# Ledger of designs, part 2: VHH binders against Putative ABC transporter glucose-binding protein TsgA13 (tsgA13)

Target 1, 363 residues: Putative ABC transporter glucose-binding protein TsgA13 (tsgA13), of Haloferax volcanii (d4gpw5)
Amino acid sequence: TGGDTGDTDDTEASETTASEGTTSGTTTGDVETTDGGGPSEGETVNAAWVYISEIGDLGWSWAHDQARQAVDEQYDWLETEYTEAVAPSDSERVFEQYAQGDVDVIFGTTFGYQDPMYAVAEDYPDTVFEHATGYRTRENMGRYMGRIYEPRYLAGQATGMVTENNTIGYVAAFPIPEVVRSINAMALGARSVNPEATFKVRWVNAWFDPPTAREAANALIDEGCDVIAQEQDSPAAVRAASDAGVWTSGYNAPMGQFGGENYLISPIWDWTEFYGPTLESLHEGSWEADAFWGGMETGVPMLDEWGPNVSQEVKDQVAATEEQILNDELDVWAGSAFEGESDEFLFQEMSSFVEGVEGEVPS
Key: E = the ipSAE of ESMFold2; O = the ipSAE of OpenDDE; V2 = 0.75 times the mean of E and O plus 0.25 times the DockQ between their complexes.

## First folded at step 1 (VHH)

Design n6 (framework vhh_5c3l_4)
Fold by ESMFold2-Fast, scan of step 1:
Structure n6 (fold): chain B 363 residues (1-363), chain A 122 residues (1-122)
Amino acid sequence: as target 1 above (363 residues)
Amino acid sequence: QVQLQESGGGLVQPGGSLRLSCAASGFTFSSYAMSWVRQAPGKGLEVVSDIYSGGSSTTYADSVKGRFTISRDNAKNTLYLQMNSLKPEDTAVYYCARGWSYKPGTYYFQHRGPGTQVTVSS
């Protein structure tokens, strides 16, 4: 069995033989040209990742790079490369350099890459582009993001159960729908188990600015927050909470080592559940531009490990709610102003806070 | 600390069966999803099967569907893989791996046992 190319003599198939042929495939040395961008079927796939921060940040870029390493290990037909610490203003040059080389697909991993990548994709129609957190596509450019609001809701329940002051701090990056969505989901989760929980938000105005994130966390603690959550590409806010002896939830990557005895749990990413299928489609010559929007059922957005002092009661509550989300028995937005809104609205248009979040989203 | 120890590998003829076990310690086993991952000679890692924390949901690689069955005993902190109708292509080192929470992910390669060798040959 060959995926896009069809069945090759699996007609005598037992279930075992058919199963064996469906995903493993075999290389025969035959080559086919793809219609658009990407390599010929069965040829080596050369993939490049472009990161806004250093891989050692233990945040967003680190999470994508763990997935890059994992798919590189998984697929013997895949060659990977990357460039780190690329500001949006420098990204057009980097995308052009990869597109001019032997690269079949370029993954750009920050919102600010939208316009630079969109422009380069027009000039290099034979190269495939994928933009994490983006909202625009082309025939040779897809976009992808996960419904991180699902594990945010779950982490929110943990924050609502451990707070004693009913005041939870959130160190946020930018006032864009992605971030507003995460804040709102966490607040809904907290309030599902503690109706008196409230959230105070501080905006760093950067994805990666550890000193400013630390200052924001400390300011929230000074204002009475006894739990600190964050949406930054570093563990700085988690470290600040740990240093102050308050509970903390991180983001992007496992941050238990930084939260120590005060660590709760964090929404994190397993991007291999997106990169794996995407790279397989490129290898098969069946890639099409898409707007991936996967929930916890896909494995992309998920939770990390519990902190050492989190009670079994908290763990049991979150596990029960996880099961409801996975079985499509719980709508995170149910009972909120956003109940019944489309996936496109949730992805692109959410611009206001739910009840329990103090203040207004900055314009 | 997370500790995982596989057992039950060995040499078996094509068409035969093996049952792998993984003893887990250092965490609340019943709260975490578990996976079996394998690496064949000269190939990359392949996630063979995973199972959610409560055992109610399982997934399988297409290469093993209908032949392998993953299961767990949360009271014994043990993960199992029943392998039937084994093929030469199933020859690999098999690793037990733990997820961060309910769902196994690729990051789980950091939390795997030392592996057990399965060789399918006449």
Scores: ipSAE 0.000, ipTM 0.242, lowest interface PAE 13.1, mean pLDDT 84

Design n7 (framework vhh_5c3l_4)
Fold by ESMFold2-Fast, scan of step 1:
Structure n7 (fold): chain B 363 residues (1-363), chain A 121 residues (1-121)
Amino acid sequence: as target 1 above (363 residues)
Amino acid sequence: QVQLQESGGGLVQPGGSLRLSCAASGFTFSDYAMSWVRQAPGKGLEVVSDISKGGGSTTYADSVKGRFTISRDNAKNTLYLQMNSLKPEDTAVYYCAKLPYGYWKGSTDYRGPGTQVTVSS
């Protein structure tokens, strides 16, 4: 996921959800009703997206923008706009400019937008705000994220089945719950089919730093990793693995073109499954602030396409487990230290590794 | 090459049930939302139901809500429509339809050849 993630974890999320939540949404303004000639009538919805990086990153911001383009094409009553490369320190100004304009909803797509968006939402109660990866809500501000740990678990099974050295590398962004959760889920997945699988983690300390991500991947390969997974807003680690001839799993967006013959599969985002229903609710006047935390059953976190050389045995194993997850028959965290933990804990409090991950989470 | 092939249509009595199937090939089925669309004699196309790519979200036309159930099996590349409590007004050609990548509902970019459903006493 993208953004300034150097921030200390703010444990107020559970308290904020309990205190701030209202079931009444905020879709206001003096707008004309659109006559579509069908059973429903509505008004033009103006939506803005604010991205931490350039859309050309082919990662987090790209995935959100693919969804923006898709919903823009789908809905005749929707007008979309966006701003790229907005640092968290500049985001309050950008949110305020959109809120002062003719925008009905503002989507902020990185964790670092937390406090800026929350502050602006208070000042503009007639504008709807939605914060990807956020943990605070208001009557006019929701938050959304997907349980990417589900497709991470599945990709983990693939890594566990193809490794010959039982040493899998993970190029990670920041030591925050979102990333620790993904590492742990992948390790649990790998170990579910290969109890001897181990994970080595390298921290880039950035969401988007292709040169450092490439060097981290190469260092892991030099240490004996024969599979490279990553959590970065670029395909750099996937490309490095491909260049070295080792198996690879990406993140955010389909990365098969970068993984080549050694590509496995990646946990990716299809944000159309969130943006579509959310924009429909705004159009119909039924929007309410919520804390969306959807699994693979929602279609938001998902897997991309298999690489060309992945065996049918691996595909069959993953497909069988995916069916169990979709049918609510498998708890990813079962048998781990995190079995039975709340969604709030999984979202914002996970700070230690499961068995099979080498070392400890940096402070 | 995208291919969609419907099956399961036929003649049924009012109050009866039918299950339609659609076999999909030539694209990654699990990446696309799907629809069932129908055309009754002398009428335009009506979207009956939409289903998201993962199956977690569905919509239904008011005319069929509570009677029809859309579902999908991504492992088998198959879309289904379970039709219960069928009425003479449900008589139509039923088309399996693929939505463009990223669409939740609305415009389809490909439809199958269709299967005839006739509800008659």
Scores: ipSAE 0.000, ipTM 0.127, lowest interface PAE 18.2, mean pLDDT 84

Design n8 (framework vhh_5c3l_4)
Fold by ESMFold2-Fast, scan of step 1:
Structure n8 (fold): chain B 363 residues (1-363), chain A 120 residues (1-120)
Amino acid sequence: as target 1 above (363 residues)
Amino acid sequence: QVQLQESGGGLVQPGGSLRLSCAASGFTFSTYGMSWVRQAPGKGLEVVSDISGSGGSTTYADSVKGRFTISRDNAKNTLYLQMNSLKPEDTAVYYCARHYSSGYFPWKYRGPGTQVTVSS
C-alpha cells in the first residue's frame, strides 16, 4: 500500500525531494569505507528508502519513515537516506540512481514499484532490494508485508460493538487482494461479536487522495453508517467521521488526534521490527531474499491506542481476542469461506467478500 | 511562492494566554485549509488544530481541545491561534501550515515558526 502517483510538476502536489543522507550511530563509532558491492561484516551499511507520498502524510510513508529514523538512531554502523513523493512512473530512475551510488540496500514502499524495482534489481546484482507489498523476489530482492488482517479483525470487533444501526462504512483504496483481505477481516471481527453488523464499501481508486476519501466518508455517513473505517494513506476519512460525530477507525499510523472523542482504534505498522533484523542481517553478511509475511506476533502489524470514550467492555473483548491471536489460538479466517486457505492465496488471490459486506468486489 | 510568517510567541506563565498570528501570501488564502502544528524540543511535529478555507469547520488535538481556538481572516490573509490555560507541556515552536490543494499535508508549506515557552 502506500498512496497513488505523486504529481511532481505542480507546486500544489507532492514533489520528489532530494534524498537526505543521515549517518547513524555514535561519534565514537567506526565508519568504514566499503569497497563497492555491499558491506562486509562490521562495515557501514548504506540504506535508502523510496516513498510514494511525502513523510508528512501521517499514514503509510510516515510509518515507514518513523522506522527508518528509529533504526538510524539505533545502529552506529547504519547510514540512511530517502526520497519521498516518488510516483511509480518515476521510480525506476530513483532506484537506478541509488544502485549506481554507494547504497547497499534499497527499500521500495509501494505496490506500484513492483516491476520497476524488479527490473533494476536484475541490472544491479550487487545491490540488495526489498519491496514492501511486493509479490516477486530475486536472489538480490526480497519482499515484505505484515498480516494487517489480524489487527483489522480486532478493530472490527470494536466497530461491531459500538454500532447502533449495524451499518459500518469502509473507505477503500483499490479492489486488490490486500484491500479485500482487510475489509473481510474487519467484517469477520465485527460479526464475531455482532452477527447483524453490515459493511458498505466505497472505492477511492487511490491510496492518497484526501479530498475524495473525505467525500466517500461523508457519502457513507449520509447513507446511515454510524462507524467509518478506512484504508487510505491519510487521516482524511477519520477526520470526516470526527467532524460528523461518527465513530471511526484509521489505518497505517496513530490517528487518535483526528478521530477525537469518536476514535476507536486503528491497525498500524511498526516497521522497526522488520527493518532492524533485516539491516542486522546485511551488516552480518547473512542476508538472504525472503518473502516476509509477519503477524502481530512479530510486532509489525499492531494496534494503536484506544480513543477516549471507548467502553471498558469493548477494550476487554478486543484484549481477550488479541491474546488468542498472539497465542495462535484463533485463526481470523476460521468459519469463513477462506478457512484453511494458504498464505499465498490470502496474499495474492482473495477476490470476493465475506458475508456481511454489501455488494461484490469490482472487476 | 507560498510564504507564511508566524508571530505572537513568547514566554508566559502556566495558566496564561497567548495569541499567535500567521501572515500568508503567494496563494489564494480562502481556498486552502490551514493548520497550526508544533514541535517540542527533541519531539516530532504535532498537528494542534485545523481550519477549512471558509473557516466553517475546525478540529483540535485532544491535548488542546477546549483551551485553544483557531480562526482566520480571509480578507487579511491571516490565520490565528488563541491559546488559553497554557500548560508547561504546550512549550514548543509553533508553525503555521497550509494544506495541499489535494487535501491534508500540514508541513509541506509552513513558516519558520514562533517559540512559545510556558514556565514560571
Scores: ipSAE 0.000, ipTM 0.111, lowest interface PAE 17.9, mean pLDDT 84

Design n9 (framework vhh_5c3l_4)
Fold by ESMFold2-Fast, scan of step 1:
Structure n9 (fold): chain B 363 residues (1-363), chain A 124 residues (1-124)
Amino acid sequence: as target 1 above (363 residues)
Amino acid sequence: QVQLQESGGGLVQPGGSLRLSCAASGFTFSSYAMSWVRQAPGKGLEVVSDISSGGTYTTYADSVKGRFTISRDNAKNTLYLQMNSLKPEDTAVYYCAKEGRYYYGSKSYYPDYRGPGTQVTVSS
């Protein structure tokens, strides 16, 4: 259209309040406001999730998306959207597109988003960012993760109580601190109730490779393992264990349907217990950047439902230990080589096995 | 069922060139970012290059910047890596990867799924 009209309606810029007109001669009147506090109290919150993988995998991205769906259903003031299968190389553009829109908060769900999200957060101080597995924060950017080693320890007790061969197999993704920490926690749990329990680890070298995970599980069973645990984004190892008639524990999501009669219990994620309070704080105008590292007391890392053939004795033992963890009466790492190590060490630096895990962490 | 099949590897002299291809099937190729990842003898997994789903954004490891070019043909479900000015230290098994993941402890990329790999040997 051919016009030179540059007039902008200035109505939205007007906010004359009674408080602005009154200042004591003995006070500065300055207010320090934290940028990136989110939307105005009581308004609709628009939230976006960015996933590294497909949400149909029953793995990490699936667990986050289940929580997105749950909070969307729970809060009538919340609108959610998401983008899946976003590589770190594409993530800066995705974050920027959301930040340029009407989105109040952006949740990025993999470590590789760290530098892209941190950069975009600087350019969009009025948008809130939350980074799962991240290590840096900003005034408008928090980070979050759960201490999954706590429910892994509890699942470990179950494995130690049901094994008759004292040989438990673990189908693992990559030899990195996250995975080593989970293996170690399970071994400590098993050995807390069965000092003779031993763990054999097989590395898939993939987060999602169902055929290789199944092969690894079957190889461990052939070596005498009568319990199979796993750290994969698929139920393949759980299903292989069930098919072989051995006990099994899954990861990330409830896998009882795949373990059947041989299912024990799995450490899983309930991200609604993080997303719910975070979104409520944004709705209330009270959000502040934090470095969330929540244990079972938060409800984020948790156990799913017991398998149908697990004895009451096993359930009672695990319940009693869970109560000790919830009451800060038990430290998972107490008595181990890692007793007294910092959260930073547990988070990023654990590279060796505890007693009871066979072999060495590959380098 | 996801399938990735690399080709184009082989023996090449220092300063030479190779073009790797990856044929993808079993998923909507145009909807996923793709990577080339390599593993040299006795070393860990290294991300060589990433490309966005639409091909607009690319990244390169410092070790290969200016020498390697990643590209994709979404109509053919094929990923490419053009390797120029090859050096002995480029000797590795090269993997085509779908949906790479990172984790905080490693500060590195780990593929969600990768192909069986193709061997590249740079030697006289």
Scores: ipSAE 0.011, ipTM 0.326, lowest interface PAE 9.3, mean pLDDT 83
ESMFold2-Fast, scan of step 3: ipSAE 0.005; ipTM 0.332

Design o1 (framework vhh_ozoralizumab_d1)
Fold by ESMFold2-Fast, scan of step 1:
Structure o1 (fold): chain B 363 residues (1-363), chain A 121 residues (1-121)
Amino acid sequence: as target 1 above (363 residues)
Amino acid sequence: EVQLVESGGGLVQPGGSLRLSCAASGFTFSSYWMYWVRQAPGKGLEWVSEINTGGSSTKYPDSVKGRFTISRDNAKNTLYLQMNSLRPEDTAVYYCARGYSYGWKSPFDYRGQGTLVTVSS
């Protein structure tokens, strides 16, 4: 059993057993289709998602699960199931169980699934695999990721335009390249419209620690920051900024309800824009493995909705820059120390701040 | 089959030193960032160190900076944590964790079974 209601009822079974794939529904359409003989076509497509963490927070796995729920509601020919809290060491078993069942496509949503998915895909060539953040593909295995630094740059312009004292705070999770890249992209965005903008960073050293994130935000506000951005799996820093009457930008999920009157905009994920087209191609029998590397033009990394008090001038500036990004006319890294660096370097080796970010990345 | 096996934990007095090791197998160790994470009794996971694929870049939270040193030997598929000037607050189960720098939100995707470090007077 892999239904939404059944999966919700038994979090322990979803977390530990990973046997749901063997009991997935019958794929009747695969047998009787006249336009193709593949497992990912016909009247019903059965899709499974495998998550490294629980989906109860406003985090990465939550964002993927929101998209799973959205496509399940959208398409009457789609049935979905998921297994959460799957360590990479347990994932090969989970993928194999789904592949042995009637599942047509398996989405693995953490980089550590690379080796297990790649091995299972070889043994089950009639099953389709898609790996978020992956680097290897097969004829039956694709990979996908989004360029979140693009909406970070745009949110950065908004912060640079509303700041009155040119001091913006950033509540950050860990000093790793993904986070450093996001901080740098936001700083470059802010400085593109306000060359005097500066960023102060506070490290929580956790993805989810609301009390520490709140304290970090308040410390930055005490130091003169009049805008608070964050990279956490909770709205705690956004709430703290709102409570203090300070502008704020969130992350990963829409946080407008927590920022209230002081909300700007946040970089978020809409994985529906990847899962929808992918599932439609499977239903039509036209799916081919690819290396999806989606910018904002795909709708996957995107901005949520503007806060209620953001001026039209700010909205117009961001819209004009977004159009340049969508037309491939703007390099986010142009004029920085990272201009001309490879995508591999940007994602794996970025360990220093751009001009305008105070201090150094912790060692 | 990905495996991370920690060793080197034990009982040590305040101010003492201890070195943890993590033996990695079942994946290309040199292609992954590695981490040490700990969990004190009744508390959540706390990140304590990170190291990039080649060992040229390391990071620490303020709570352990200057006291702990992470290192790796890619030829031996082994991760190390040298812990000096240990405090009672460092008492925890320590986990070796595999990660990647590649736009993933969580800094690690696999954690070993852990090794207990007890700092007691």
Scores: ipSAE 0.000, ipTM 0.162, lowest interface PAE 14.4, mean pLDDT 82

Design o10 (framework vhh_ozoralizumab_d1; at its last look DockQ between E and O 0.01; V2 from the best seeds 0.00; counts 0 for: pae O 13.9 > 2, unsure alone 64.5 < 65, placed apart)
Fold by OpenDDE, look of step 2:
Structure o10 (fold): chain B 363 residues (1-363), chain A 123 residues (1-123)
Amino acid sequence: as target 1 above (363 residues)
Amino acid sequence: EVQLVESGGGLVQPGGSLRLSCAASGFTFSSYGMYWVRQAPGKGLEWVSEISSGGSLTKYPDSVKGRFTISRDNAKNTLYLQMNSLRPEDTAVYYCARGSTYYKWGSTQPYYRGQGTLVTVSS
């Protein structure tokens, strides 16, 4: 029974449903450019520095204050203040006091200020904070440090060339990545020219403790170190080495006057190359929180002048290596365990010694 | 050229005293730690004393401590060793030595040293 398959040609009328273009009103949310609470363009900038030690330390705080003075003199629109010898435990109060005043920017210049500054910065969003040597940031909190490991490497080469017993002493502050990085860079520099060079480290557990720094230097000399390097805010270790007739490298500030005839060279800071541009950016209303880590190319980390008895051979070697660093032809970490590490790692995670540094980083 | 010239050695009885001198030239004397070392017959070099470049630091081994005194006059480029209460075991050639740094003898490369002066302690 052949059922008649009626071909009902149902011409379905394609109703062209006019899709009403729902104009999604892109509410251009006015991103209120929260006018970052910096001074308006062309106004006076009020800046404050907070120092861990006295500016008379002839080292770290001194170097910062020299830069403060320089920018204060250079810019007619800048007013500067400072508070010296502020312990980390007291720094929060000092930061608050400045922030409650007419200060536009606060520079905290030691690692221990990181947490207090971070806390205060949250409460004062219209104040700019800049923290030296730390890694924490906020929208209104920048950080800054130079790649001092570059001139450390160079100073290390000098130590490697002048040592006669291949034993170099290092008077260290704290077992933090900053200090470890500096020790390692110096050791790598020394070993680049003297593969037999070794480093002994003594920890002062302070940035500014001249008596203990001197004792540490003397102890290293007693252990047979014939070169003394240091990472202290004072020249005490350099003086101790000088008194002992030992080659010495200082830190932070020019220390040739304290090293005497046995002075080599020191990694030092010119912070004007950071503070100047930073303050200009504030004055122009273009400041943004950043993580400055400039190398020798910026002029911030540098070497001071050579000691009077340093050979031309040493000077020539270091100059050649400096040129390579400046031209990005030399990686300080090449051939080490830290080759290829990120800047973040190098800055905040380095916690072990390279080959040639004796002992372990204290935990 | 670095030159060191020792003098003051001689024969002395047990309990006696001698003062050795070392005239230094050819380098900035005040920039270097200086040392006395000695060599007894059939023995190796022994560290006897050291003094810092400025003279503020001195060191002695126990063998001579309290008996020997090292000193220097940087204005005269001269190193001294006052030896008191001398013993037969102190018999040796004594050498003035210069290092670039302040460290114990034997810990590094050989120092510049003079020809030495003989000290004989005998009854």
Scores: ipSAE 0.000, ipTM 0.240, lowest interface PAE 13.9, mean pLDDT 88
Fold by ESMFold2-Fast, scan of step 3:
Structure o10 (fold): chain B 363 residues (1-363), chain A 123 residues (1-123)
Amino acid sequence: as target 1 above (363 residues)
Amino acid sequence: EVQLVESGGGLVQPGGSLRLSCAASGFTFSSYGMYWVRQAPGKGLEWVSEISSGGSLTKYPDSVKGRFTISRDNAKNTLYLQMNSLRPEDTAVYYCARGSTYYKWGSTQPYYRGQGTLVTVSS
């Protein structure tokens, strides 16, 4: 996801051209809003997205923007606009600006937007707000996230099957529950097929810092890791693994082009499966605030494509486990310290590693 | 290797129904939008239906809207097309197709197609 990542020269992605602007989504027609937010049933919907990073990050913000573009193309009654590279400290102003305009719904896409968005939603009860990774709701504000730990578990099985050193590196963003949950799910997946697999974690302390992520990946490789996984909003760790000839799994967006011959598979996002139904409900006048946290059965968290050298045995194993997850026949947390924990605990309170992950979660 | 294998075609009377199936393998089925396209005798390819990766969004041209329903079972890597109220004009080879990239669906040229299944609507 996004987070506390600032806009600095050191965090810029060099592989893509960044977009700085905003897309105008202003309709030329009159729109009547209903009490409690949103347009009247059957009218044009004006939607705005607020991104922590530039869309060119090939990560979290990119994935949300791919979905924005997809729903814009799908619905002729939808007008979209966005603002990128919005730090949490600047976000309240951006939310207020959209709420004062003719925008019907505002999607805020990083954890750090929680307090600013929640405050603005109180002041603008006729505007609908949706907060990705949020933990609070109100009558005009929902929250949403995907259970990315499910495709992490599946990618984890692939890492466990291809490792020869039984030492897998994980380039991680911040020691928060979202990230700890992903590390733990991958480790459980790997150990489900290879009980000798171990994980070494390095913390970048940023969502988007390609030079530091590359350095962390290379340090893990130097320590004997023959597989590199990551949780960053860039392909830097995947590229470092490819350059070193070790296996790799990415995050957020398809990264096969950066992993090359050593690419495994990555957990990625298809936010169209959330944005589509949400926007349809607004168009129909049936929207209500919810705490969406959908698994792979929703299509929101998913896997990308296998790398070119991954064996059929690995693919078959992952496919069989994916079928169990989709049929609600496998609990990722079964047999772990977290078996039976509530959704609330899994979402916001997980602060320790499972067996097989070396070290301790920093404070 | 992307493989798409269609089945369920056949001869049916006007007003009848058929259900087509497509077994997909060689790619992460749950991560791609899927299509049905058809080719009538002597004509080009025509887009028939489209479904998002998780199945929440579907799209149809006016020629089949209300008569055809696209669906998918990601646990079984299978795409379906339920065809009702069939007309002689629906006679065609029907192809299961996959989009070229993640997140994207379009309603024109498919990137990968199966070998097709023939549907004949005649008395």
Scores: ipSAE 0.331, ipTM 0.696, lowest interface PAE 3.2, mean pLDDT 86
Fold by ESMFold2, look of step 2:
Structure o10 (fold): chain B 363 residues (1-363), chain A 123 residues (1-123)
Amino acid sequence: as target 1 above (363 residues)
Amino acid sequence: EVQLVESGGGLVQPGGSLRLSCAASGFTFSSYGMYWVRQAPGKGLEWVSEISSGGSLTKYPDSVKGRFTISRDNAKNTLYLQMNSLRPEDTAVYYCARGSTYYKWGSTQPYYRGQGTLVTVSS
């Protein structure tokens, strides 16, 4: 569920392994757990982030790097560094270089880093590794991801309430479980408040391709969509919708400057809510490998600020539903074909659309 | 409409404790960092505490560190300030305040504040 991973690695999952971590998310912990690797208690922590794309993309890598900057400012005992634009095929080399140096923890932020990191983690048991979006762990390698489908559902409600044509466009990346899950959650949200809402999907087949994303948005608008949502590592679809005077919802990053008066809201990430507690646990000597899968209750998946022209009625509806999610009173998948599916299925195996989404997921 | 309603203030002896609450409505509470600020008689606003949108990061000035604890319950849209070992110089009107968004942690000045709750620490 690695958000905006690169084109070369977002094919279907190629393996299944037994999990070594817990399934509960790590939010904040005291020192009562068995240590993995990492620094001595109370010592400076040296942390490195490895990104698949440039941090200026206003997408997945940008969101992670905002959190790196925040924790860097927060902790006097923390030193941070990063390497950007690292293709999966080059990542083993980068992980080895960090592990051979003075880095205590390495964060790898894309699915394609899974096997390279897993291999390096075996050779460097005193170094801690954390892998976003993956499903493999070691005693010194944790994994983490957020349930972005929760704020997707909420943004979906907003789209369902503002559409007049009952036709919402979705500019999508790749037809993989992560993206299908987001489309489905947004459609279920919209239809929870507007049963007539339908979604039209156009596949960019890239995480980052602003010209193609803009053209997809324009095509959807030409087909009658009066709301444009997107799952891209750029604001191009949001800009296209704004230029056309169409409501729009972005992803990953705050998009208000691009959506202007037509901005609705975006699902976004606050990775400080994962990185903060994780780095504290390393500093205190209590870190252990975990399988973090945090929902909105953790603050990791969240919503941006509302656009300037969004009605109080929309805000009130979304707030009421958010309260249900935070209190475990709402199953996003209720009434759908995916009701009752395991977190592993939702994470790795979802490959079909819910009712209200036109067409079929490409194979 | 954004509303922030503080409660829990009152008169307390030096060394005592109080817990302030702030009920939030009219916005997505879980999406914003939150602040406590205070205004003592004859002084300007003073930052007292900050908490990230998910509650994982907290920040305090030296004047209250170790005595005050900020917390939040996003399911109840409520912000708290536990104040222990209170001193006469803590006497002030305390305000709950909303910041911008999480990605400006440590650099965002508070927006929207409530009407405040008076804390008086005296014998």
Scores: ipSAE 0.000, ipTM 0.451, lowest interface PAE 11.2, mean pLDDT 85
ESMFold2-Fast, scan of step 1: ipSAE 0.270; ipTM 0.678
ESMFold2 (binder alone), look of step 2: mean pLDDT 80; pTM 0.816

